# Designs tried in a protein design chat: VH-VL binders against Uncharacterized protein C28H8.2. Part 12

Target 1, 141 residues: Uncharacterized protein C28H8.2, of Caenorhabditis elegans (q09243)
Amino acid sequence: ANFISDPRSMFPKMVRTKNAFHFLQYFMGTFRRMFRNKTEMIEHFNYYDDQVKGTDCHIQEELDFARFKSYFDRYTRTHYNPEIRIIFAIMTKDSSHMTVEFHVTSQSWFGFEDHFHMIIRAVNDENVGWGVRYLSMAFNC

## First folded at step 3 (VH-VL)

Design b09 (from bep06, 13 letters changed; framework fv_bepranemab)
Fold by ESMFold2-Fast, scan of step 3:
Structure b09 (fold): chain C 141 residues (1-141), chain A 118 residues (1-118), chain B 112 residues (1-112)
Amino acid sequence: as target 1 above (141 residues)
Amino acid sequence: EVQLQESGPGLVKPSETLSLTCTVSGGSFSGYYIAWIRQPPGKGLEWMGTISYKGSTNYNTAVQSRVTISVDTSKNQFSLKLSSVTAADTAVYYCARYFSGSYPFDYWGQGTMVTVSS
Amino acid sequence: DIVMTQTPLSLSVTPGQPASISCRSSQSLLHSEGRTYLEWYLQKPGQSPQLLIYEVSNRFSGVPDRFSGSGSGTDFTLKISRVEAEDVGVYYCMQGIHLPYTFGQGTKLEIK
């Protein structure tokens, strides 16, 4: 019924900075807060300038943005105590592009620990600062 | 495409233990739960219990003292054991997958008929 | 346990006509997290149940636009705008908010 395709277009993008370290801190902080608040979830997705893709290793499916958002909304409501850490980060010498991989762990309501991997590609716009151009998440891998 | 398939003997004697297996293929259950749901002939659906891939279980209180659900991750198999069976346990038994919340039972097995008789 | 009550228990409709099935729960299905865990399933003769509607009003993948769900709290409705032969079967509502998960008694839909 009420799938909102590309909700990023409905809301202004929040938290733009030219400092890569501050951008990552804001990104990770917002991500942690998503597990407690729908507003943070919308704000987090508003960092995306381009594409969001997911992969579900349960059934070898790819998730477009609408499916990904629905899946992740469900995930954040059934899990708590998220921990997010950077596996690696690479930035171009001119500070124009950055690729970061995260490993995320959380606890399920039913008493098991879950995890997934997330890769972002971010671009530093001269006028507004860092924003995510691409996000890929691998669930249950 | 995820497929679930139930198997078991089909006939069980009163007072014995019913043992069924659900095999999952075409995907994984690592972020999902598997549920067992039964349907006596001509009657409605009854949820029996669920298990996660890590072995966490929830059981219907109506059968809790008699039911055990387990998982064998190496075989992608889930087992249901129901002890001290009576004629009231005659039913079609289904296994079904769900991720809690929006899609509780999105894929179902074909069901296996179990008759309790001497 | 939450008791799910469906009405009617059976109905017969002429092809192309609408059908409506009601489901009432003994307590609210609204979770404190803001979600309502009410699903509808269809079991065609000789087949396994299949998911039709989740969270009150969301059609599952591949479900025709003819099906719609509505309701809140304790009162829910499934509507079929134009019944087709393939819609014959038993419809069940289910609550997924509290253990044990419970189903309604089922509503049998037949063609006249």
Scores: ipSAE 0.000, ipTM 0.525, lowest interface PAE 15.6, mean pLDDT 78

Design b10 (framework fv_bepranemab)
Fold by ESMFold2-Fast, scan of step 3:
Structure b10 (fold): chain C 141 residues (1-141), chain A 120 residues (1-120), chain B 112 residues (1-112)
Amino acid sequence: as target 1 above (141 residues)
Amino acid sequence: EVQLQESGPGLVKPSETLSLTCTVSGGSFSGYYIAWIRQPPGKGLEWMGTISYSGSTNYNTAVQSRVTISVDTSKNQFSLKLSSVTAADTAVYYCARGDYFQTAGWFDPWGQGTMVTVSS
Amino acid sequence: DIVMTQTPLSLSVTPGQPASISCRSSQSLLHSEGRTYLEWYLQKPGQSPQLLIYEVSNRFSGVPDRFSGSGSGTDFTLKISRVEAEDVGVYYCMQSIDLPFTFGQGTKLEIK
């Protein structure tokens, strides 16, 4: 069991829910515009994190649930444990890559706490533009 | 909710620098970016550039050598400076908000626009 | 730069009749992630542009359902099912897939 403790991560923050039965309502999208640099990318995610602080509900946007569910179903077929991983590959402006690892730990069957944590690992730490997919998550209370 | 308002000199002489300000009110602009878009009288829309809350900029290549966009977060203000102006720079200048959280690339809201005439 | 071409440049419509405006891009607006980055704006006389449609077919908040967008790749259409007096103005398509952002020339809609 590799449960993730709540790290002092400035970005992205770990979000936990009390009801794992609804975690399939989490949606993921991809960012459609190139960030000029890593700072712009961090601002996007800081905005998202900032909007959910001090609330019981997350800000939601209209996302492609069918596409997310397709990715989710694919990964659950290979992971018969409480951890599910979804990996995104992002191409930088110069054709190098940045990998975004999204994983969730779920114990929904027991009613245990669900949590998800999005981890960003830069393969190329550039001060120039990043070609990225739109990265966003929407949740229900 | 959020409102944008442009302000500027109205008339600028050829060869001088045009300076415009966009003031944001009614909400936080953290996580947003501001675009400057102009419209010459009776003509279409031309994107000039964008700036993020952190000050990162993108410019249209057509004006890149003459344009500078900046932000003053303490005043909730964004500025556009365009150097070496000519009659071709006569236009209504708009600022508009882009949203990082929503699908990027659309603009809402827009300011009311400010008319700039380049004339002696 | 991606060139956006609108047709017609002007049209005149009797109230209650439909209107159709076309927009064509010099390159595909389909991103590798499956999204198409085309928007439609309306500029009413003496006013700022306002967003009508984003990602080809999604109505922006408060936009009446008589407006609809369709298309794919390089060919796009904005339709108004029953034109009303408040729909008068200039319509612009815009691409937001690549910098610089570019607009069509505009289509002026007038009432007969």
Scores: ipSAE 0.000, ipTM 0.503, lowest interface PAE 16.6, mean pLDDT 66

Design b11 (framework fv_bepranemab)
Fold by ESMFold2-Fast, scan of step 3:
Structure b11 (fold): chain C 141 residues (1-141), chain A 116 residues (1-116), chain B 112 residues (1-112)
Amino acid sequence: as target 1 above (141 residues)
Amino acid sequence: EVQLQESGPGLVKPSETLSLTCTVSGGSFSGYYIAWIRQPPGKGLEWMGTISYSGSTNYNTAVQSRVTISVDTSKNQFSLKLSSVTAADTAVYYCATYWEGLFDPWGQGTMVTVSS
Amino acid sequence: DIVMTQTPLSLSVTPGQPASISCRSSQSLLHSEGRTYLEWYLQKPGQSPQLLIYEVSNRFSGVPDRFSGSGSGTDFTLKISRVEAEDVGVYYCMQSIDLPFTFGQGTKLEIK
């Protein structure tokens, strides 16, 4: 059974953190580890809101969570040795909203170094904690 | 924006090797694949092969024994060589960038006629 | 190899009327990750092919909303709600789930 994009797959929703620093550490840590471990990929996806939306510069239509899961599932099968770093991060005074830009690099199995920029907008839900509401990717644009 | 331009000999004799070049300009293509696709006159499209910037290749099994695709990163050029050509290899040859299911952009195509 | 079969091979449409083109694959184009790797290309007379639709139903940048794609598994359809003169050419479906990449034989759209 494919538990990444299978519509019948049900992932237990983990309780996330309400601490912004811990959220970023867990988000980036699971992002790195998902390149070597499917369990980490599932854990990484737990940091996204179920209604997350976003865009890719090569695709005209808005992307939803299923499309992002498929993107990362495919990407992690063709790339290795990821590096992710924060370019900037801005958080509201009340710790309710955060915008972060990442620069990601990785090595392709096809022999080239790959890179892209990723912007997230995250909201701190009072019951479950920080979750990504918007994800934008600029991949070879 | 990335632009592609094919160039080739126009006419090749049967049994010889066809050599084509695709020149990439207007941006970085290091994260993309380059594909070669051909179209015989009045017929459909046939994918021939794809190469990464680093030189990793995939070939259509129908031409695998005769085709070689290579890259010269210093010139931003990709080449296709097709050996032992016959009249069946007469076609317009295109190069195109490929990433994640999208062939875009395409070059303008270059016509190759195999004739004695 | 995955075989792509298009019907019809040719159609003539009065301007403003709809057009529909079907594409069948010899095996499912659904990847285990949930994506379906089916694209549509248009080749206008004397020009290179251009991408219209990817992943069954997504319009590529700049493609008018009169173009729509649908389908699943092995059966796919491209529809043009109101055909315009600029839409003439040969339409190709393509699969990119498996190597070798394969195209349908093409459908020629003409204005009558």
Scores: ipSAE 0.000, ipTM 0.508, lowest interface PAE 13.7, mean pLDDT 81

Design b12 (framework fv_bepranemab)
Fold by ESMFold2-Fast, scan of step 3:
Structure b12 (fold): chain C 141 residues (1-141), chain A 120 residues (1-120), chain B 112 residues (1-112)
Amino acid sequence: as target 1 above (141 residues)
Amino acid sequence: EVQLQESGPGLVKPSETLSLTCTVSGGSISSHYIAWIRQPPGKGLEWMGTIYYSGRTNYNTAVQSRVTISVDTSKNQFSLKLSSVTAADTAVYYCARVHFYDTSGYLDYWGQGTMVTVSS
Amino acid sequence: DIVMTQTPLSLSVTPGQPASISCRSSQSLLHSDGETYLEWYLQKPGQSPQLLIYEVSNRFSGVPDRFSGSGSGTDFTLKISRVEAEDVGVYYCMQSIDLPFTFGQGTKLEIK
């Protein structure tokens, strides 16, 4: 599996959509398994619109999209049984902005879990659809 | 729902540039891509390239040096220009919508096609 | 480029009988996201191609249930359980996992 030659690396701008669920699949193919289906994700965002507030998290670094994807893909493959969960999601009522925080865990060789959080800030342009404006990764949040 | 309609000159001389237009109507197209596919008489289908509403393009390597696809968002029109044409470029040219669901890129709606003959 | 090979090139079927068309890819069409990027299209005489099946086995909107797709990895099959006169045309498989998108050479379905 060569992630550099992953067909989706040719398509990041081509997979933009006005649908928030499709946007979340934009660069996280394995993340699709966590969501079970499109209806459940839409219901989750409806519930959390303007109500969900962030958790405190120590940001360790900011990453561009390519570096983030490369690290994420390697991390999930080297750590069997990773769990990916949305910690919170906030979308503006007009669906123009979205902030999503992900919690990723994996069982370590010693039975301890490796933890990190990633934060995505995205904007929905009327003509283009959803696009990432900010990506960061944080450890020990 | 969504309709695509191709238009072009029908006849083009060898060595000239072929120019085709695809007009899209009905439904929303801003979240989808438009592809150009051609079919020489009695032959199969060949993907030429794809463009997003924002103007981003991908081209088939076989025609990459000669093909340009562009978009006019004010008219909801997509254009294909193919330079230095030869008899091998004689084909029916289609535009089609590329639908991305999850990560799949299938061609869900097609125009009626426009026949282009390259001849002197 | 991924090469798509269809068999047979032509097929003649009595109305009401089943038909089967095979498609083989030169490399796996399974993506890292777990999906397989194979589609089937039908081009009726004098008409534009139309989508029948996407992601191996999903029927496109309005496609009759007599059409079914199956397969995995590199080997795929389109089946028509009971061929009707309106099913006449050329069938194409296509891969969309990698650029350039490529089509099989086509299978012509005729009525006896």
Scores: ipSAE 0.000, ipTM 0.501, lowest interface PAE 16.4, mean pLDDT 71

Design c04 (framework fv_ecleralimab)
Fold by ESMFold2-Fast, scan of step 3:
Structure c04 (fold): chain C 141 residues (1-141), chain A 122 residues (1-122), chain B 107 residues (1-107)
Amino acid sequence: as target 1 above (141 residues)
Amino acid sequence: EVQLVESGGGLVKPGGSLRLSCAASGFTFSSAWMHWVRQAPGKGLEWVGHIRSKAYGGTTDYAAPVKGRFTISRDDSKNTLYLQMNSLKTEDTAVYYCTTGPYYDSGAFDYWGQGTLVTVSS
Amino acid sequence: SYELTQPLSVSVALGQTARITCSGDNIGSYNVHWYQQKPGQAPVLVIYRDSDRPSGIPERFSGSNSGNTATLTISRAQAGDEADYYCQVYDSSTDVVFGGGTKLTVL
């Protein structure tokens, strides 16, 4: 059921709504479904305009959609009890663009806590609604 | 191994009440959005309503024909979904299905129960 | 309110290709899901997100969705494919919307 392998497949077909919060709910739900174990995925997606909660890690790699899928498929096989949180979400005043940073935490099979950051850039198409245009992964540095 | 089993259907008079249950197993019920879908004899599928997981506020939404008369609730400790039907009308006669997965998984209903028949007549 | 329209019935000869359509305003912008229902049974998801197949659904089932029309295609039709087929979308204003259903007859 994992469909992140083609750039077009990354862009959710929005129900006809320009509500950024509905878009984020859909995106978070898609991530939850990708984990093999349907253990509870804790989702935090509170956000505010012009709010930033930074990270101290450098972005080591920007991934195309195929590389992201490869990484995430491997990750979901070796980790359990995932939690996903929105670190920040910034939307332009005209609601045309949005940048969101997610912080994902989980436990490896060996019991170590692991985490990564994911940054997406989304565009709000006038007739369709929100869709992902860009994705990158930020690793522990 | 996901299973949904509906129960509580039967014959009821117009204006009466009935409570349906859906027992869930094989998945993390507390994290799932749960739905009721009905089908009148010889007719198509019609969405009745849903209840979100507690993480999303545990809120409910209903189709216009049942709003104000039907109430959806859940008991996560028992992995059970409920549909309380009040002020029943003959047009509520249908097989009622319990289903899961639509909103979070791009809107698809991944799993369905066998259904339970509700007949409103007299 | 958002509506989906399906033909009431479609007939196909054994071994031939059946096509069942689902029409809706700008339906290409929605994820369309398809269900198969046999008499006395619960619906079964056969296609989700326009063209993806659940595990266990044969490759003979495929889907497409563009503009105002989504299509479920059943290649090499078999007697066991006789059923009612329903399309479905999620719309923020009406929540879940089903098409009226199409009865597929295999001759």
Scores: ipSAE 0.005, ipTM 0.526, lowest interface PAE 15.6, mean pLDDT 74

Design c05 (framework fv_ecleralimab)
Fold by ESMFold2-Fast, scan of step 3:
Structure c05 (fold): chain C 141 residues (1-141), chain A 122 residues (1-122), chain B 107 residues (1-107)
Amino acid sequence: as target 1 above (141 residues)
Amino acid sequence: EVQLVESGGGLVKPGGSLRLSCAASGFTFSSAWMHWVRQAPGKGLEWVGHIRSKTFGGTTDYAAPVKGRFTISRDDSKNTLYLQMNSLKTEDTAVYYCTTEPYYDTSGFDYWGQGTLVTVSS
Amino acid sequence: SYELTQPLSVSVALGQTARITCSGDNIGSKNVHWYQQKPGQAPVLVIYRDSNRPSGIPERFSGSNSGNTATLTISRAQAGDEADYYCQVYDSSTDVVFGGGTKLTVL
């Protein structure tokens, strides 16, 4: 079983990094590993702000963290061999905000290659470091 | 203005079947998780089951007392939620409410219908 | 089989503070939502995710959740606050649990 049943983290939140390069390495690394088991998935969710909002091109309303956790839980149960790469990354001069577009590719258990684009807007919190504040997904759009 | 209107309640005999409908308006029905909650006369609220939005698979889950007997479905083109009730028992007697949850375990059940009474007797 | 325990009834004097508890094992790790139900009416969401108020709910309503107890607090109680109050959590993504309900009487 690979679903997160509680929107609150099942583990204490880990301290994030204030270094943008390390944040991207950790975010992408945990994204790849979250397809392995629940512990790795929870580690990836540590890089999201609790108030994260976003969109999916198929959904009319804004999504929140609980909806994204549910979505990724389902996605990791139906796909394998994830690959994530940066299309572009732009950071403000003061290192306070960052916008990154990713291209994600994976294999569906139904026998086809799947892909989507994901745009994050991340904020560098003074106390805990970088966290995803906004997530936009273009899945087959 | 958000509205949820239940219909289909009535009197049925034990072992009978009944189908409830919930007509929704005033919000984006297709993106919401939908629930059925019941309340026996003079008793508390009891969760019956839910159906997820189609974006998250449109899958259903049920409370133990109704699992295998009740089926929840939705028609997003008609903004309508359904509850098919089979093998009804006297303990299924209750007012049945439909309710909407915009964000899984975050928003709470923010709107409720007025309810429809199901009586299972003799 | 997760269960939530609420007191059967709570009384409060007009203008005083009412506190309604909802007890569950490690409930502080769950999101608690609260509903108000008046006789013959459908429930109304009054608190979502522990402490947040929906638009239209007076600031007199507040919530907290830690350890094994969640609490709904109603300050400056009014006659119109008489109702049954229910707490609710997800035990898992497949199971929703309601408390047994608390009848609030404003004296």
Scores: ipSAE 0.000, ipTM 0.521, lowest interface PAE 16.6, mean pLDDT 83

Design c06 (framework fv_ecleralimab)
Fold by ESMFold2-Fast, scan of step 3:
Structure c06 (fold): chain C 141 residues (1-141), chain A 120 residues (1-120), chain B 107 residues (1-107)
Amino acid sequence: as target 1 above (141 residues)
Amino acid sequence: EVQLVESGGGLVKPGGSLRLSCAASGFTFSSAWMHWVRQAPGKGLEWVGHIKSKYYGGTTDYAAPVKGRFTISRDDSKNTLYLQMNSLKTEDTAVYYCTTGAYYEHFDYWGQGTLVTVSS
Amino acid sequence: SYELTQPLSVSVALGQTARITCSGDNIGSYNVHWYQQKPGQAPVLVIYRDSDRPSGIPERFSGSNSGNTATLTISRAQAGDEADYYCQVYDSSTDVVFGGGTKLTVL
């Protein structure tokens, strides 16, 4: 595998990150959990958003998930077994920082399957690794 | 290139049994939901049933007309989907399609179909 | 027992716009997918999730879905568009439901 120093260089300039919680909820609702219909999915997403708004996390950026999904679907359709890393920077209320890295492995056009991993890293300490989690293990601030 | 190839169709008498196979290639079969859809001669499309990937529990669901008579199974080591049809009726006469999609809701890829004729 | 209703047939003149409807209770709450089927061939997905086009499907094909009616629109109709068209939804309680199909004739 050839790892790129800045994984964001793999994505078009128009992709922006703003809200990791909205991204995670949408992602889980779309690929891991089935909803009766899209209205139920949107309602579930809104409920999650309301729960997060009062938390101690200070979210620096929000992901335009529709654009990310479009780019990711296009990328996986034209590339064999791609490995993609997406980085979110989140500022916590105590002025510490964390970087959440998504490690996405696609072995086919089907998408994310069960190997969607998150790596949490302290932004200001290059030797600190927080660990790897499956997407199914909810990301909590 | 995604390919689905059905086989096992033929002529069978009412009350008989038949097993259809679908050989898949060009994608990670084990990650995909697999479906059977049928079409009676000159009629519309009718969903038969599906089998979920192991990630979603590997469970099966069936349309009311075939529930209790048909069984869907998969062999991920052979990239093959099966439809076991028992207690066949003349109303089961149809072309049977193996199909799958990038999402569980729709069908991006279809096989060419295999004809099952239930007649005396 | 969810049902989707389509007209049996629709005719369109070459180069004109065809509109094929799919009616269902609160269908706007579901993702609607559309398939094209030519005689002796397997169906081909032409629209998914109400309005998205698969790679290789021309921009002449578009979709919409609101209230109780979803619509497949084929602009600048060509002889090769003559086919049967099926709408389809998925509901976790009723699983997959297809419409009865609409035969499009290009005059």
Scores: ipSAE 0.005, ipTM 0.549, lowest interface PAE 12.5, mean pLDDT 69

Design c07 (framework fv_ecleralimab)
Fold by ESMFold2-Fast, scan of step 3:
Structure c07 (fold): chain C 141 residues (1-141), chain A 121 residues (1-121), chain B 107 residues (1-107)
Amino acid sequence: as target 1 above (141 residues)
Amino acid sequence: EVQLVESGGGLVKPGGSLRLSCAASGFTFSSAWMHWVRQAPGKGLEWVGHIRSKAYGGTTDYAAPVKGRFTISRDDSKNTLYLQMNSLKTEDTAVYYCTTGPWEDYAMDVWGQGTLVTVSS
Amino acid sequence: SYELTQPLSVSVALGQTARITCSGDNIGSYNVHWYQQKPGQAPVLVIYRDSDRPSGIPERFSGSNSGNTATLTISRAQAGDEADYYCQVWDSSTAVVFGGGTKLTVL
């Protein structure tokens, strides 16, 4: 979990995948692992563009990369047993753009099941591969 | 062994220009996000700006006090980072460090030795 | 703009525990990194992501972060720990933000 403890891991290759199926597998897998600790959460955010934008009905201001990290840090500290599944996915024929809707469920430490929908718009960069450019979350608003 | 070595600091008059260089070795420079951080004599650390890798667009961001006057660039073929400083002010007097670290978190685990820039008449 | 506040100085007796605080609005939602700087030297990363240690940093260094306060804890303080300590976060509106620094004196 200490990715900078080994000098060889200090500057990991930051190239993502150009394969849409692998991107979705990695995105969903790292999303589940985010609930383990902050190091795993950083790994998940490896799949987001640094200038990513988005919304959540509970937040008055548009979210950006740092706000999403803060948001999920809080969420992962209050919830456990995450499950994420694809509701809908559409990709351009040239594999340059993709829109995906996810349904997420988890258990709250406050004794109830929580769920929400999450929509991403991702772009396949020719050098690094797929990255999230926009993320919108809908929790019972 | 991972190393960063700054050069190009010196004495310059207000309104002048200066270009700093940072030579990188021991890691894959082309994949790294690079930062400039400065420290005025007897003062604390102040972030100047950063440049992302070409894979992430090679985009730059700057701290408000230097925006419009300073330009960060990189030459991946030479493993070198640059800071072009224009319209220098006495408030820009500082030791300038180039730094890098894991891109996701902006932790700076590698620092150069620094190069002193003095802006005075 | 986002700001981090540190005490100007902290003193600790040899062999005892030093605690250096870094205060910011809802700082518990940020990943906090800590740097040690000795006179005439470049900063050294001693803690990243609130509580993780880089290779080569002794276990005497630890960190925590919750609410409005992050804390760097140095147990069994040694003379060689005397230095300036800086906290740092990344904020989307301000970018990289450093605290003002704390001078640790080992008595």
Scores: ipSAE 0.000, ipTM 0.513, lowest interface PAE 16.6, mean pLDDT 82

Design c08 (framework fv_ecleralimab)
Fold by ESMFold2-Fast, scan of step 3:
Order: sequence, then structure tokens, then C-alpha cells
Structure c08 (fold): chain C 141 residues (1-141), chain A 123 residues (1-123), chain B 107 residues (1-107)
Amino acid sequence: as target 1 above (141 residues)
Amino acid sequence: EVQLVESGGGLVKPGGSLRLSCAASGFTFSSAWMHWVRQAPGKGLEWVGHIRSKLHGGTTDYAAPVKGRFTISRDDSKNTLYLQMNSLKTEDTAVYYCARGGYDTSGSYLDYWGQGTLVTVSS
Amino acid sequence: SYELTQPLSVSVALGQTARITCSGDNIGSYNVHWYQQKPGQAPVLVIYRDSDRPSGIPERFSGSNSGNTATLTISRAQAGDEADYYCQVYDSSTDVVFGGGTKLTVL
């Protein structure tokens, strides 16, 4: 509940995970649980892991809000997950156009020396006509 | 209202070149993954390639039959998608559709399609 | 390379249920999407992510996907349902893959 009134406040705590790879696994874990297709989930998880380990850190992932909402409604019947609730709160905060960007920077995680940026963008684009919302995440070196 | 309109199709000889355009409106073009799909007369749908949004680096992937001959590009300031077709073969004869990728990580489905433009490569 | 197989044609009587299959190795692990194409027209998305319907697609259209077979089901078939139907997946090695298409005839 501490993050819902200011979603930006979540990031200082998330940056405190033990290393960049584990931070991405933790965050991507939330994303993976919103996918119904096991192959798609595995591909995206491995793709982001490989990019953190490699030289190309410019990855963007987009997730349809309707898919997220379907998963959230089902999941919250049997589970409590604060990360999912925070993401849902961000995407449902306003019915008007919304773009929220969060910047996460790591210079020194346990055993990870290279600098990277993670940008999370939640977009509620009322001009799309479907009421389409998407959540995107970019990794920059 | 989402609209995609293809243009630039026509008759060309084997070994020739054509450039197709797809004019997009009614959505935020710069955020969308865009695809080209073709259909030979009386045959099924065949994926040609895609281009990711600029947030994904604007990178492209191509189907094996067109790799090295076709180039996909986009101009977000004009809301326009392009397909540059070089070294055309008779097997490239088809209606070419542009299509918008659905908003998921892989661009895994195509939610809106243009009406298509016919490319005929004569023998 | 990943391949999807569909029957060339399926016939259904007016008002009855049509089932169009799409076969692929372990296709149940993929998200399957379905398109309807009427003569001279562009394809229209009718089912995405196995079983979800886009806005404007009637409830008569439904989908399932498990094991090696995905199925598009059209209940209470109407004359206007006559079309070619294509299944589609995304695979990281092959990108977008379409089935060969199935012609649905409403008798």
C-alpha cells in the first residue's frame, strides 16, 4: 500500500535487490506471470537475462492491459502479490491519458559492475480507440 | 478509428525493384510494431517481416525467402511504413498487406490490416 | 522451422457448429490467433491468445488450444461465416507462422 500514492517510491526499494540479474528476474517474474503461453514467457525471460549478460541492453517489452487485467483478476483470488497490485494501480489510476516513467540505475550490484538503466513506462493511450493500455520496460546500457 | 492504406504496387520485371508504402492513422504509430504479410493469388497468408517500435530500437526481422532482398523501414513523423523490394522474382507476385502488431512483447498477433496492394512480377 | 497444419476445407450446415483445427508440435505452449478472410478482402482478427475475442466479434466464435491441436469453433453458423480461416502463432526461430488456411462452406 506504501507505493500506491506515489508509484515512484517503489524504485528505491527495488534497486536494493542483490544484483542486476536478480533484480531483473524479480521484476520479470511479475511480467512472466501475466503470460498464458509458456513458450512466450520462457523466451522473454531468457531474452532479458541474455541481454543483461551481453552487450545489447536496449530491450523494450510491451504488455496489453486487457491481458494484464485478466491475469490480475484471476491471480488475486488466491494470491497476494504487492508487485502486481502496484503495477495494476499504476495502470488503473486514471482513465485519461497517462504515461508514467521510472528510471532504475545500477552501477554496483553484488557481482555486477556494469552500468545499466531500466525504464518502465505505463501508457494509457485514449487515442488508440480500444482503450488500449500497455506497460513497457526498456533496458539501457 | 484505425486505418492502414497500402500503395506502390504494380507490374515489374524479374530482377526489378518496387517500394511499397503504408499510411497509418487513428493510433500512436511510433509505439506499434508493424508487419508486412503477403498472399500469392489463390494461396495462403505468408509473413514477410516486421519492424519494432523505436523504443525497441526499430529493429527488423525477415522471413527466409525475402531476407537480403527486402528492407522494412518506418518514418514515425509521417506515420508511414515502407517495404523496399529488390531483386524481385516471379515467386514474389502477391497482394502485400501491412498490419499492426498487437501490444504484446513478441508482436504475436495482427489486429488491424490494410486492404493490400498487388505486386505482379512478370516472367 | 515451425509449421502449422489446417484442413483444406470444412463444411457446416446453416445453424450447426463448425470446428476448424490447427495442428502443430506442442502448439498448446503457443498463443494461437485466428483470422477470417472473405474473398477480395483483407483478413480480420477473430480470436487472439487462444480464446479471446476482439471487440465486435460475435460470441458464436470461440477458441481452444491444448496439446498438439488448436480449434476455432463457430456455433450457429451463418451464411456470412463463409470465408477462409487462418491460424497463426509466433515462434522465436520462425517469427510469425500462418497455417495453410481452411475454406469454410456453409451449406
Scores: ipSAE 0.000, ipTM 0.517, lowest interface PAE 16.2, mean pLDDT 68

